# Miniprotein binders against Phosphatase IMPL1, chloroplastic (IMPL1), part 4

Target 1, 311 residues: Phosphatase IMPL1, chloroplastic (IMPL1), of Arabidopsis thaliana (Mouse-ear cress) (q94f00)
Amino acid sequence: VLSEVSDQTRYPRIGAKTTGTISPAHLLEVVELAAKTGAEVVMEAVNKPRNITYKGLSDLVTDTDKASEAAILEVVKKNFSDHLILGEEGGIIGDSSSDYLWCIDPLDGTTNFAHGYPSFAVSVGVLYRGNPAAASVVEFVGGPMCWNTRTFSATAGGGALCNGQKIHVSKTDAVERALLITGFGYEHDDAWSTNMELFKEFTDVSRGVRRLGAAAVDMCHVALGIAESYWEYRLKPWDMAAGVLIVEEAGGAVTRMDGGKFSVFDRSVLVSNGVLHPKLLERIAPATENLKSKGIDFSLWFKPEDYHTEL

## First folded at step 10 (miniprotein)

Design e58Q (from V10 with R58Q)
Fold by ESMFold2-Fast, scan of step 10:
Structure e58Q (fold): chain B 311 residues (1-311), chain A 80 residues (1-80)
Amino acid sequence: as target 1 above (311 residues)
Amino acid sequence: MTPEELLRQAQELMERAYYLDRQGDYEEALELYKEAIELLLQALRLETDPKERRYIEQRIELYMERAERLKEIIEEMKRQ
């Protein structure tokens, strides 16, 4: 029997306090089935002979993304025909009056997928009134000649699992001993420049900063305790919805990069093992406030217009 | 016994197994997953719609994965 090991979290919890008329167990089954069916599509694609031309790789990514999305949508709609679904690039399907919003990323880490680099995932989260209720991420590991998957899941208040085993964030209490992760947006604006400066600063004071290229994987690695923190500007709801719940249910902390209460519709996220969170914010929060002062937009985005939230 | 009744009973067993697993009652959770799988297999034998059959098969695979993991946890605990 595992002794319960909990970090004392001092930040507001983001997970839904209730799931309404649908049980957490039922929501969990559907996020896991949805993520699994998407991952089966992706697994078939990684085992195909590679066309190494840019056109061939681009088509493979697009075809795989669309097929994975179709598989995920079929599972969600089969179970909950009246729920609202937010896919990549802001595509909205279903009833905007629903309290349940499914945030799906059918292929997170498309550049890694295109190259056969083993850091990509299928990510499915469901929100209840704006708050994460259940999540599953299927991570692709191994790479060419040895592809396998690792499945992460969580429900609000139910804890986090990796391949059916309970997981917890690390107990690392010094940035000097921490392995950190970040990512960078497509646009080379002031947010990008600021995060490059944070990357340099944290590289100097920690064991190192990784740039792996799949936000859902990065957050799951924090939840698993193999990294201490992940932060990034300009993530979309489908990038974050599953991973943030998995981190929080593994005992981690989740905030905006200014230290404020997080929602999946925010444009920045800082996840950590909890104990390092205040130390990380000492450097990250002033940088984020400075970006706001420069006119960088941190207003909520990709929230469906009529979707009711308790944020 | 209708497919709908079998699927409903399997769902109830899964929900009970889920909460038992969360509380560390792995052996009882495993037995409930085994019973739920048997009910899903019965539903699959009665179901003729290809989409419904595929969905039941996916649920069976998920419950089997959960059951196999519980077996591994139980076996590891016995070795200690």
Scores: ipSAE 0.606, ipTM 0.876, lowest interface PAE 1.9, mean pLDDT 89

Design e58W (from V10 with R58W)
Fold by ESMFold2-Fast, scan of step 10:
Structure e58W (fold): chain B 311 residues (1-311), chain A 80 residues (1-80)
Amino acid sequence: as target 1 above (311 residues)
Amino acid sequence: MTPEELLRQAQELMERAYYLDRQGDYEEALELYKEAIELLLQALRLETDPKERRYIEWRIELYMERAERLKEIIEEMKRQ
């Protein structure tokens, strides 16, 4: 049985122990500048007209995503011309010989962005030999008529900041007092059905479960201490790389949904305030093991071929 | 001094400030952040390219946000 007394060192840390020849401070500055540059592109687009035609909304999203990605890539390449980059729009750029892999999501929460719903972000993380080294997420808040941003950042071992202020996860120690978050992929398979059942079960025993629709925002809300946990199946590296480091550096815990050691290339994530992590795993881990028994694949994905990792 | 030289010197000061900040040496870190900001402001006065100017402005904003937090921490530590 799991102890009810939480120890923040109970789960292996995922952050890089070293960053090689590039200082954490330098990596931090560049992830923040990259995320800020992408966010400026997104901010210019937030007040553009939303038409009801399917193609019109899709074009706005695609154009904004590509422009944001181009701005982010320019900042990364300007500072580190030989680093490897993994982005959802750009695929893989550069050689696998680099120890540094940039994972970028130029517009996380595209459905929310399309509708003007205030839950989307620009997310930039950099890994050193497979482990998160530095991260920044620029969250869009307010919504129509009052758009603003909130900037999150972290380095491995350096703590987490929001708008220059140190942040930490909540101290909530009971699921009954917790606000939880989850998300769902677009494919309605066994993982989707299993997570719908987890959503129902946790809604019954907690203060509520939110589905906001932007993984990086959801993880930053856990780091900020305004929610206690976030979990989701089938996230990609660009969905997770920045947010998981920000959670861990804010004092939270990060594992796979089966409780195992997390890597950015895993297909499930559970982040929490740490103290609730064992209590959440008591229900989530058996459900995840059951999915494995049904043949759902949880092997690593989207790791660039020949990229050197210490996983 | 060229903008590039000022930016390089500001970067070095910022990295030193970062490590002092993480060690809890807030007063020394604050002084180095202030020096870095001054160098960035000098670079901004010399820079003519709008894109480069905007990039320098973002760096100034980042350093200033942390410096303001350090001022608050230092002031609070001096209050009993």
Scores: ipSAE 0.463, ipTM 0.800, lowest interface PAE 2.6, mean pLDDT 88

Design e58Y (from V10 with R58Y)
Fold by ESMFold2-Fast, scan of step 10:
Structure e58Y (fold): chain B 311 residues (1-311), chain A 80 residues (1-80)
Amino acid sequence: as target 1 above (311 residues)
Amino acid sequence: MTPEELLRQAQELMERAYYLDRQGDYEEALELYKEAIELLLQALRLETDPKERRYIEYRIELYMERAERLKEIIEEMKRQ
């Protein structure tokens, strides 16, 4: 195809080039089953009574998170008993010699879940030798009195789906017409201050910047073409593993916030519709390099010891 | 046929359906998804464990969702 021959990829693909002995279709079925099983646990909890005291609400969140995680772990272990699993908060289960690493977030957007705000998700990704191989995210929509879900999935090289339909990123080619998304960690250091300045600048020059509070949802919205970009400092592997593959397979671009090749063990992510990626990096990359010069640590984190990667 | 055999055959048909779907062979992919769903329904009829039944139900829902989209694509292609 002449158009494809002349096309030059500006950013390295992050998806696994092979999945070894397990087919992409098999990995896809298990990530979808795992995410759906966890999501059904969360759906049962969305209408449970919420105590206005801090402890009662915290218990509901913790119990739901743990129950969702247990349900996801059961599905993964039942299908692949020898695989390595990295759960929320860095918990590791299984064989560190496995090439397959499952990164699960059983309830992304816990503050939103606690308040009944309709922006939270169950996120399940599986890596092959450090690179995303298959992913599923179940997004919760509607809110009180009308809860529903939307299911996203992807395999490396297989494209991305939402509710069984192929999806693609937007074709928006100007920041002035873009809807952007970001998020903020709870530590108010130089990275937080820098991202507040990026938020202010991009709010002024775009159609707006959203702060929705669930990284997996934010990335899926870029993949769906609802928004043009999402960026955030200090995300963990379970926050990113599924969403980044879904964005890439929907035709988007994924890099670190300094523009370098991304891995799920990096501490920053910039996802976009691709065409806006260079324009976003013009501002974001210098800001990120400045943070490095100030001593902010961007080394890899949460990579399990002895897990072999081809990053 | 045991539930285990039915589930294994459904998995194999699904993997073939996925491959054909990726190649744009939507009509053949749809037929394989339909066969996989029929096997899952047979397994569901034989399964008595509540958790196993729930997993089969989830798989049926996932396969049906893609199958419905393939039907729409095929119908749209025929109208052209």
Scores: ipSAE 0.612, ipTM 0.879, lowest interface PAE 2.1, mean pLDDT 89

Design f54K (from V10 with R54K)
Fold by ESMFold2-Fast, scan of step 10:
Parts: structure tokens; C-alpha cells; sequence
Structure f54K (fold): chain B 311 residues (1-311), chain A 80 residues (1-80)
């Protein structure tokens, strides 16, 4: 069938077909300004002294996360006072009747940030009626003594950029030649143990699986073509909204881990370079169906009660 | 022109530049980005609020990043 012919396999696009009365260019400028402003806050904190005690590290992380969120919110509200905002730290803010929902992760990869490990990001996405319209992710690279950033952006139908240059997913067509990425939640339930088994299986059949710890960075690495796929159970909208659009606009594929049409309110994501997507689903989809059979809930979550969607 | 008027005109030019850029009309897009940057620089010279100045500086940096890439693409197509 068509799904078995990788060069002809196509998955439903998740990006918004229109952006209503606000142009894609305007949305793009604001997501980029918002992410850049949040990233400046994070950059000021990367060289601050780290208290080795658990409490001292958690305070630095919390303070930086909150300051980054405040900076991002200020940019969004300055441009669109009536838009709805869903942030990890702020919850839900603004007009619930808005067609525009901003999904903000002011510091993705907090454990990495706490340790000075160079894999964390500021992630800002905006949805139009439930579908990603524009996105920006500012990735932190280098690490102690040489911190720098790499900026990703995309609009629905407009392609993906990294530092102003167009990017595309890899052309790798065999799992045996692929570098894969996954992540794990903190709840050690059936979904966690299932993904540990997928990690083991894919480690044995690929060039390796990475667990870097920042979902937005992981998705941007797929879009950049330096990894072939990323998957994870139990991601929230702010974890995914920007990264999935950047992958899709770089020519990648985005689905649920059962192969179904993805929304940012779903509890699983599989992103890939497209060509490998059917081969990845051969292993991932049966495992995900087995979780459903065990009663694991994959219903939509974190969708604001009054937010109108065209999913 | 007030800073607000300059920022509004820069926004309109940027939107036009964006659509031309996406269509592959790189030379016309570059000229519009340059004009938008000039307007932002004029707004920056008139603005005294530190917070608004930083906001304008960030917009200039975003526009300049894409303009520089377009210049490189155009040079490569013509001569390199």
C-alpha cells in the first residue's frame, strides 16, 4: 500500500492553512522578537554562580524561567493584547475567545540549564484556530566559557530558517543509518516503560538514540537534518507547538505515535525526515496501540476550555 | 515623522519584503528590507525610552540577519 512506499508516503499537514486577519509575516516577527527577548534573559543567567545544593539550583532555574516568561509575555501583549496565551509558568492568560493561542516554553531543558549543559532553548509558537501558524526557537549552544545561540523560525507554508538561512530535513532513507532522539517523562508508568523498550529496540537497529532533554531543541535538530527523528509520550502544547511547525516546514513529517493526524493537544508526537516515517511507525504504532489497550489515556489535554479549534 | 509612524511604515515594508522573499524575488525583497531597516534606525535615533530602544534594536537585528543572507544569495547567483 501507499504507506509502505516511503517516497510516495504523505502525512496530513499540521500548519494553519490561513492566519486570519494577521499576516504570517507579522506573526513571524512577533514570535521571533518574543523568543529573542526571552533568550536575552536566559543568556544573562547562563554564567551566574551555581549553588551546588539542590535548593540553590532550583531557585536559579525558577527565577530564570519566570523572568524569561515575563519578557516573552510583554512582547506578545505589546503586539496582540487580545490574544490567548498558554505558558508553562503562567498558565492561561488573555481572551479565551481569541483564534490565536500562543504556546510558550520560556526555558525548555531546565535540568540542562541548571548544569550548564548546552542543550536548552526558548520556544514560542502561535496557533490559529488550533493549528501552528508561526514559530521560533532560540537554542543555546557552546556551554560554559563559549555560550552562543542558534535561532530557528517558520511560518505555515513559508519554510523554515536557521539563523536566516533555509533548512531542510535529512535524506537518510534507512533506519540503520539514522541518528534518532527521544525523551522521557517523570511518571514511570506503562507509557514510560514502553518507551524504554522502544529506546532499546531502536538503539539496536540504528546508529544510536539520543536523550538530550529539551524537546524543542530535539525537533529543531530533526529540521536541521542532523538527526532523523524524535518521538516522545506525554508532551504538553508548549513543548511542541514551535518545534513541530519548524520540522514540517523543513520538509519533515509530524504524526501522533499511532500514526494518526497530530495536534499540539495530543499526548504523543513522532517527527521525522518524512522518508523514514513509515519505517519508524512499523515499530512505534503497535507499541502505542498496546498502551491504548492497557487503558492509557491519549485524549486531548491542555486545550483551553473556550478555545475554538479547526482540528 | 514620529517614532510610531516610522515603526508602522517599517512594518509595512517588512511584510512586502517577506512575501517577495518567499516567492524568490530576492533582489526586490532585499531593497525593501534595507528601506525598512533605515526607517527603524531613524526611529531608534528619536526614541528615548530604554525599553522601546531595545525593542527597536531587536527588530533591526532580525531584519539585518535576513537581509545579509539575501545579499549573500544574490552575490552567489550573480558572480560566485
Amino acid sequence: as target 1 above (311 residues)
Amino acid sequence: MTPEELLRQAQELMERAYYLDRQGDYEEALELYKEAIELLLQALRLETDPKERKYIERRIELYMERAERLKEIIEEMKRQ
Scores: ipSAE 0.720, ipTM 0.912, lowest interface PAE 1.4, mean pLDDT 90

Design f54M (from V10 with R54M)
Fold by ESMFold2-Fast, scan of step 10:
Structure f54M (fold): chain B 311 residues (1-311), chain A 80 residues (1-80)
Amino acid sequence: as target 1 above (311 residues)
Amino acid sequence: MTPEELLRQAQELMERAYYLDRQGDYEEALELYKEAIELLLQALRLETDPKERMYIERRIELYMERAERLKEIIEEMKRQ
């Protein structure tokens, strides 16, 4: 990488500056083993016959999610019995006084999984005092008849890997040449309608905006350099903890959608290749400030009550 | 000697390999990953519990995946 873009700006790093008494290497091994173990459960499930009724698909999703979660929890607790774990829907397990918080999504992209659409993942991140320390995401690709996976990982300050190869965000420096990604929450409120307007505006000025349906996959695609940006309102810590570290360690930028310093407990995220970040914020930040002026709550959420952070 | 001792030694070698890998010392890192894998294989040979065996097998796969990528990186660098 020899290119330097004069309009690049720096954003505060979100990755942990230290991991305390546990080495980054040890944290990395455990996030990778945890994500891989969960992914093995999901892989067993992807080839099961799809019941076309809603209840049949719902049961498959719920059973797979629970089994994947149990597999991930077993790996984490085997290695760190005193750590705190935050799972889907805000379930908390373990010692709330721990500096280490594991944020796990045992099946990100459940609608895609239910339909056999190849955009879902197992996502495992660990925070040290509120800051991402290590991460792994196992992405499912191919779809029916040809399922496969690729594995992403990162440690704070250690760089990002995909299938063991170092990865970097793209060098695309114009929105007009960018492929962008977004997602939408299940509630159709002012944040949802605002993001639909952003989707329309960015579709008109870029190469296109994708809505793939799995936040961890979307962030990993930015880190891999096959898309330039991802943004979404109302993501939960387990949706973001792994992917944001992977993006940052691949050389990308991570902020709130108002441009402020990000934490995994924030209700909005903008990730990008860095060079496009200011150009994206020119449109996104005013829209986000307008939502705040309408009384939309952007306070921190899903932070465990007694969890100590250096945010 | 015991599986527990072998797993502990493998962990120490892996941690050293990781730091060398991050420093770009790929050849030294590869040798330590190979040593760690050998210790894990010895532990697997002695382990009788199916759950522990599966866990050791996953660790071996993880270390082998990184070792194979390091071999590729080293080969590419030699051409440059």
Scores: ipSAE 0.547, ipTM 0.861, lowest interface PAE 2.2, mean pLDDT 89

Design f54W (from V10 with R54W)
Fold by ESMFold2-Fast, scan of step 10:
Structure f54W (fold): chain B 311 residues (1-311), chain A 80 residues (1-80)
Amino acid sequence: as target 1 above (311 residues)
Amino acid sequence: MTPEELLRQAQELMERAYYLDRQGDYEEALELYKEAIELLLQALRLETDPKERWYIERRIELYMERAERLKEIIEEMKRQ
């Protein structure tokens, strides 16, 4: 046994059962090099002057995001020139017939980065036929005067590591002893209102709910065992692809917020230490079903049109 | 031996090291990572293209980081 497995058997595993012609080890090497290369670009930018005008901060974020993305793409394309890559503003890059889809977030937590707040990351995941195969997240810690990084990685069936050490989710079995995490979109719609109510309810019954502002970091903190759960509506594949695999390989559970089987192309996620997952769903699933009844569907797929999946 | 042959052999050793590492066979995995690093260093000495040299250097760093961590794990296991 390579990693400690908790209550994952209660929920369908999302990690790829095979990686085809490319070994998990080879995919892992490339996701790690890609994430590290992007992180080096971001690290060079963390000490640049923060012009606190909206335009000045926006320019720094955009320039850093694009430079990080370019560095990551160069590593991926050098190793796998025919693979498909999902990028934000550039759309789909590469061969749509590829079984391998790279989901890249070159700078997760842009508001935190803009302010020099130490909670942002570079996130790189690769899917095989729609299922997460390998992942790496480089988390930025410390903040001004003491910036450093922490590296997370996983392969499907290979376990999860943080800075080369095996990690596992917590064994906390009661919500009243749990530290929870969530995030919010910038648009104040019914999903936002619903999640603010969940935030209030869970704050009252747990040890607290954090809103750190970087989905990949939040999921890695669950995998590391320093928080028990993370949930959020309105995510994109690049927000989730790496983090969900790292959580699952650390022994955690991953579902949609209605409790259904998760896909990276879904628009919401609930990750947990497994043991607490049913207890969290008692409150989260009814709220999510209520949103569906109002015409908000977080099971709608956001995937490249021509990308072949086994989902 | 050409740089291409050295890089190919290094990758094969890394893949074997990875599977042993994941099985908890840390001492055997460490020896294979060390061999892979030696082959990468040989390839680096023969390579003249700056971009290829940069990429080989990054791979060496990655393998060295893992090897260093395995040494720590092995030492800790011997203490326990």
Scores: ipSAE 0.639, ipTM 0.893, lowest interface PAE 1.8, mean pLDDT 88

Design f54Y (from V10 with R54Y)
Fold by ESMFold2-Fast, scan of step 10:
Structure f54Y (fold): chain B 311 residues (1-311), chain A 80 residues (1-80)
Amino acid sequence: as target 1 above (311 residues)
Amino acid sequence: MTPEELLRQAQELMERAYYLDRQGDYEEALELYKEAIELLLQALRLETDPKERYYIERRIELYMERAERLKEIIEEMKRQ
């Protein structure tokens, strides 16, 4: 008998074991088409004038977000009219009896987009019975005067690609040689304070911690092997659904920040190159357990009512 | 052939190309992507609905991007 304890260096896979009646190839085509179509909308907007007023910048962001979302929704609905869709801010469209849930972030990193800072993305993931099945992220790079994109994609069990080339996480095996990434939510509660302490501690012992402001980009950078880990509290399903699959398919590890099995509906994520995962959890897991003891809620969120999951 | 029949055949070829691609059978995958692209181009010539034409054009672009990448991979492998 093979014991799962014999795989002591591995964490439970989160990717869907099957995709039901729709092939992985078909799901991949549609997530790529959807993400590309949204990204075309965003690319048209990157050089539009920025007004000096706060409302002028907010309108550009809102208009771009809505136009990107509309473009993505048209692609998904055209191909799968009966699927369930979860958009940014928890908007739900479609049939709750569907096993397929599309998690869409039409513009991840809106503050960066507003300023023309080159760290934002279009992120599209599809879940089968709660587990990531296919994903695509279109990252915006370069910035003013040299905008370009790179495209990430993955299917469960199919590996991860960047611009059509197979990618793998880094082999860095010591925290002191690692480049780490984190992010911070807008609510300044105990989770925020705890992550500031983690940021300080890891900055002191690693090559540095980056805070770029786009979760999908951050996860894709771990998958690409240019950073060793990303973690953040209070992420929503649309922030994570695509990026976590891309990391896992690039050979990385994905868990909750307490080290438990990850679900897209969990409120925390730790992704890494795998080999560093236990070292990162030595500090991160106790901090996360302490937050639970202080009453911070880590229950599942934004799971559509009546959506059937095999978590 | 109706546009719908051409699109169905193109999808079947793409799915076969995908599995060959995953197995590292890049030359066979490339040929199937080329066939799928030709079927999509035929569907585009027959389709009159602007919305349907838009989606066919986007699919052609995706298949062409993958085909070009496969050509690069095959060329790199031959250089070994």
Scores: ipSAE 0.629, ipTM 0.890, lowest interface PAE 1.8, mean pLDDT 89

Design g55F (from V10 with Y55F)
Fold by ESMFold2-Fast, scan of step 10:
Structure g55F (fold): chain B 311 residues (1-311), chain A 80 residues (1-80)
Amino acid sequence: as target 1 above (311 residues)
Amino acid sequence: MTPEELLRQAQELMERAYYLDRQGDYEEALELYKEAIELLLQALRLETDPKERRFIERRIELYMERAERLKEIIEEMKRQ
């Protein structure tokens, strides 16, 4: 018989310890309304005719992204007119004096959406003083002829839900039994090359590595327990803000790819089921340190000027 | 009661329902969600602005989704 081992969280929690004057319940209501309203716009577009030319698909993506963003912004501004909003490409709405920063991705997985491949999402997260406070991700499933959605949500300290059911990360305790996920940015630099080598290495030692193309979906799949880990270099705050909270509240671990304390303004993320996190870092952290030695910049990015954070 | 007062009261009931739900007090949480939905329906009947009506309708849908899920959980617990 073994004495009970304390379940020590080896990694600092990233979720906000308080949400200030606005309750977690109220923030949750608004992130869910915002994400679902954006998802309604995207759902109207999933069955629109696809022009197979590059220009036709690009126009559909752009129009859908903009319409989804407008719908999400309307919900957020209606409820919290004085909050700060960070959208794609670092666009900022409002002033930096707000403690609340909304990180919005109105259509995560645009290439998948363009092709009708069922891995894209609407992602809405809100930070309190730099720390995730509430989150919702609406994932698109099924694909042509059978489109549907599932909704993920979380509040800091409140746990994670999928379609109203509590979810938890997997208990898989060996990399050899793990299904892993990664992604790649558009720039083919040293970080890209390094992650290709990690992809090769982990493919050889795990059950496989998926490259699905939507960061919010990938993180929600870790939270749901159908994958054990997701990692990627050079994600932006809107790519990560919702998904990282959902993983943490499902019992997972979130760090930078060097094992350091994560913020949504960091340039790398590793999420996992927790128990595998140290084993994954044994391979990932040295590779990330090597990138630093090569002069790759891992300083914080896309943090709005003068936005106050308690990281 | 104005629509604004009804919406504020619905919000207060929802916040209480949320914390009861988190505690596993599903039956009490469900009753508060039902009360909040009724207040939102009253606000919807009084509201004439189309944009405001859309926001109320979306909140009703969200609360109804959670209430329906709580009913399922309660029924499942009774069968177990």
Scores: ipSAE 0.621, ipTM 0.876, lowest interface PAE 1.8, mean pLDDT 89

Design g55L (from V10 with Y55L)
Fold by ESMFold2-Fast, scan of step 10:
Structure g55L (fold): chain B 311 residues (1-311), chain A 80 residues (1-80)
Amino acid sequence: as target 1 above (311 residues)
Amino acid sequence: MTPEELLRQAQELMERAYYLDRQGDYEEALELYKEAIELLLQALRLETDPKERRLIERRIELYMERAERLKEIIEEMKRQ
């Protein structure tokens, strides 16, 4: 059977139209190896509380994040020594003249990881000239005494997989039947308070809104079809680069929260199953425009200086 | 044959398997994944560096995960 795209998927695709001289399959293998390598470091750390004592949870988080990042960087550099890398904890490394930018989150959901709450991930995406080309997210599930992982992956135009199986967004066509997800930054400004009001409104009209605390996990849950939408203000490129491609390749829609064409360097994201996207934007887009009028900055951020983009 | 040469051949087979898989040619894709896995197992037998061995093991796991799903798809298609 062929996967069919609905007539309601009307938003510009964000995935790279080409990957240049490196094949999508090769990029996919390396993002998957990198994410899996980082995830093995994280899995070893979740097992440590059973047989080793750290000074404190902050030491465990910091050590795990750094070790995961180092492991991921080693895989990427070994395969593509001349590529540009943007890591959460490491900053920018490599050749800014490269068309390939690796966006790495070695431990997404650090608060959840610290508490053993089963919603955190390793996220690795690679962009070609600013557009997502390949992605992998390793999600941690189960929690204490039963930790396991789900591995998500996608290439631009290649579809999305979870544990090697093709996945698709849900077909839910009414907000009243939807399970939605959002997140909140630590800065309590106008964007935070606006999203709290959106959370209240959507909680009232949907089956519920979850706040799980790991953006990559949240986007993968939309791609898997177990939630209908995720939105959040002030996400960084490493929070989004992999998850947005996985959603789009699973048949979902990706825009800014004002409804505009999304780039990984934008400060807001709305992902959905596609069919609900216009319904969600009816409430979200006016709220986002109001934030602009209040002086909230939505300019591009964390784009490496001199990195060439076709956005 | 060196580990590097075996790994290069495995990557080439995987790349062909990926494109066949994407086109729905699951039986041909599965055979190429199996060949790639065998080459990775040969590379693993020759490799002595622990870090390199772990990378090969992870590649084997990734190829095996997709190969297992392809086996399931092929078996289901034959039932229908």
Scores: ipSAE 0.596, ipTM 0.879, lowest interface PAE 2.1, mean pLDDT 89

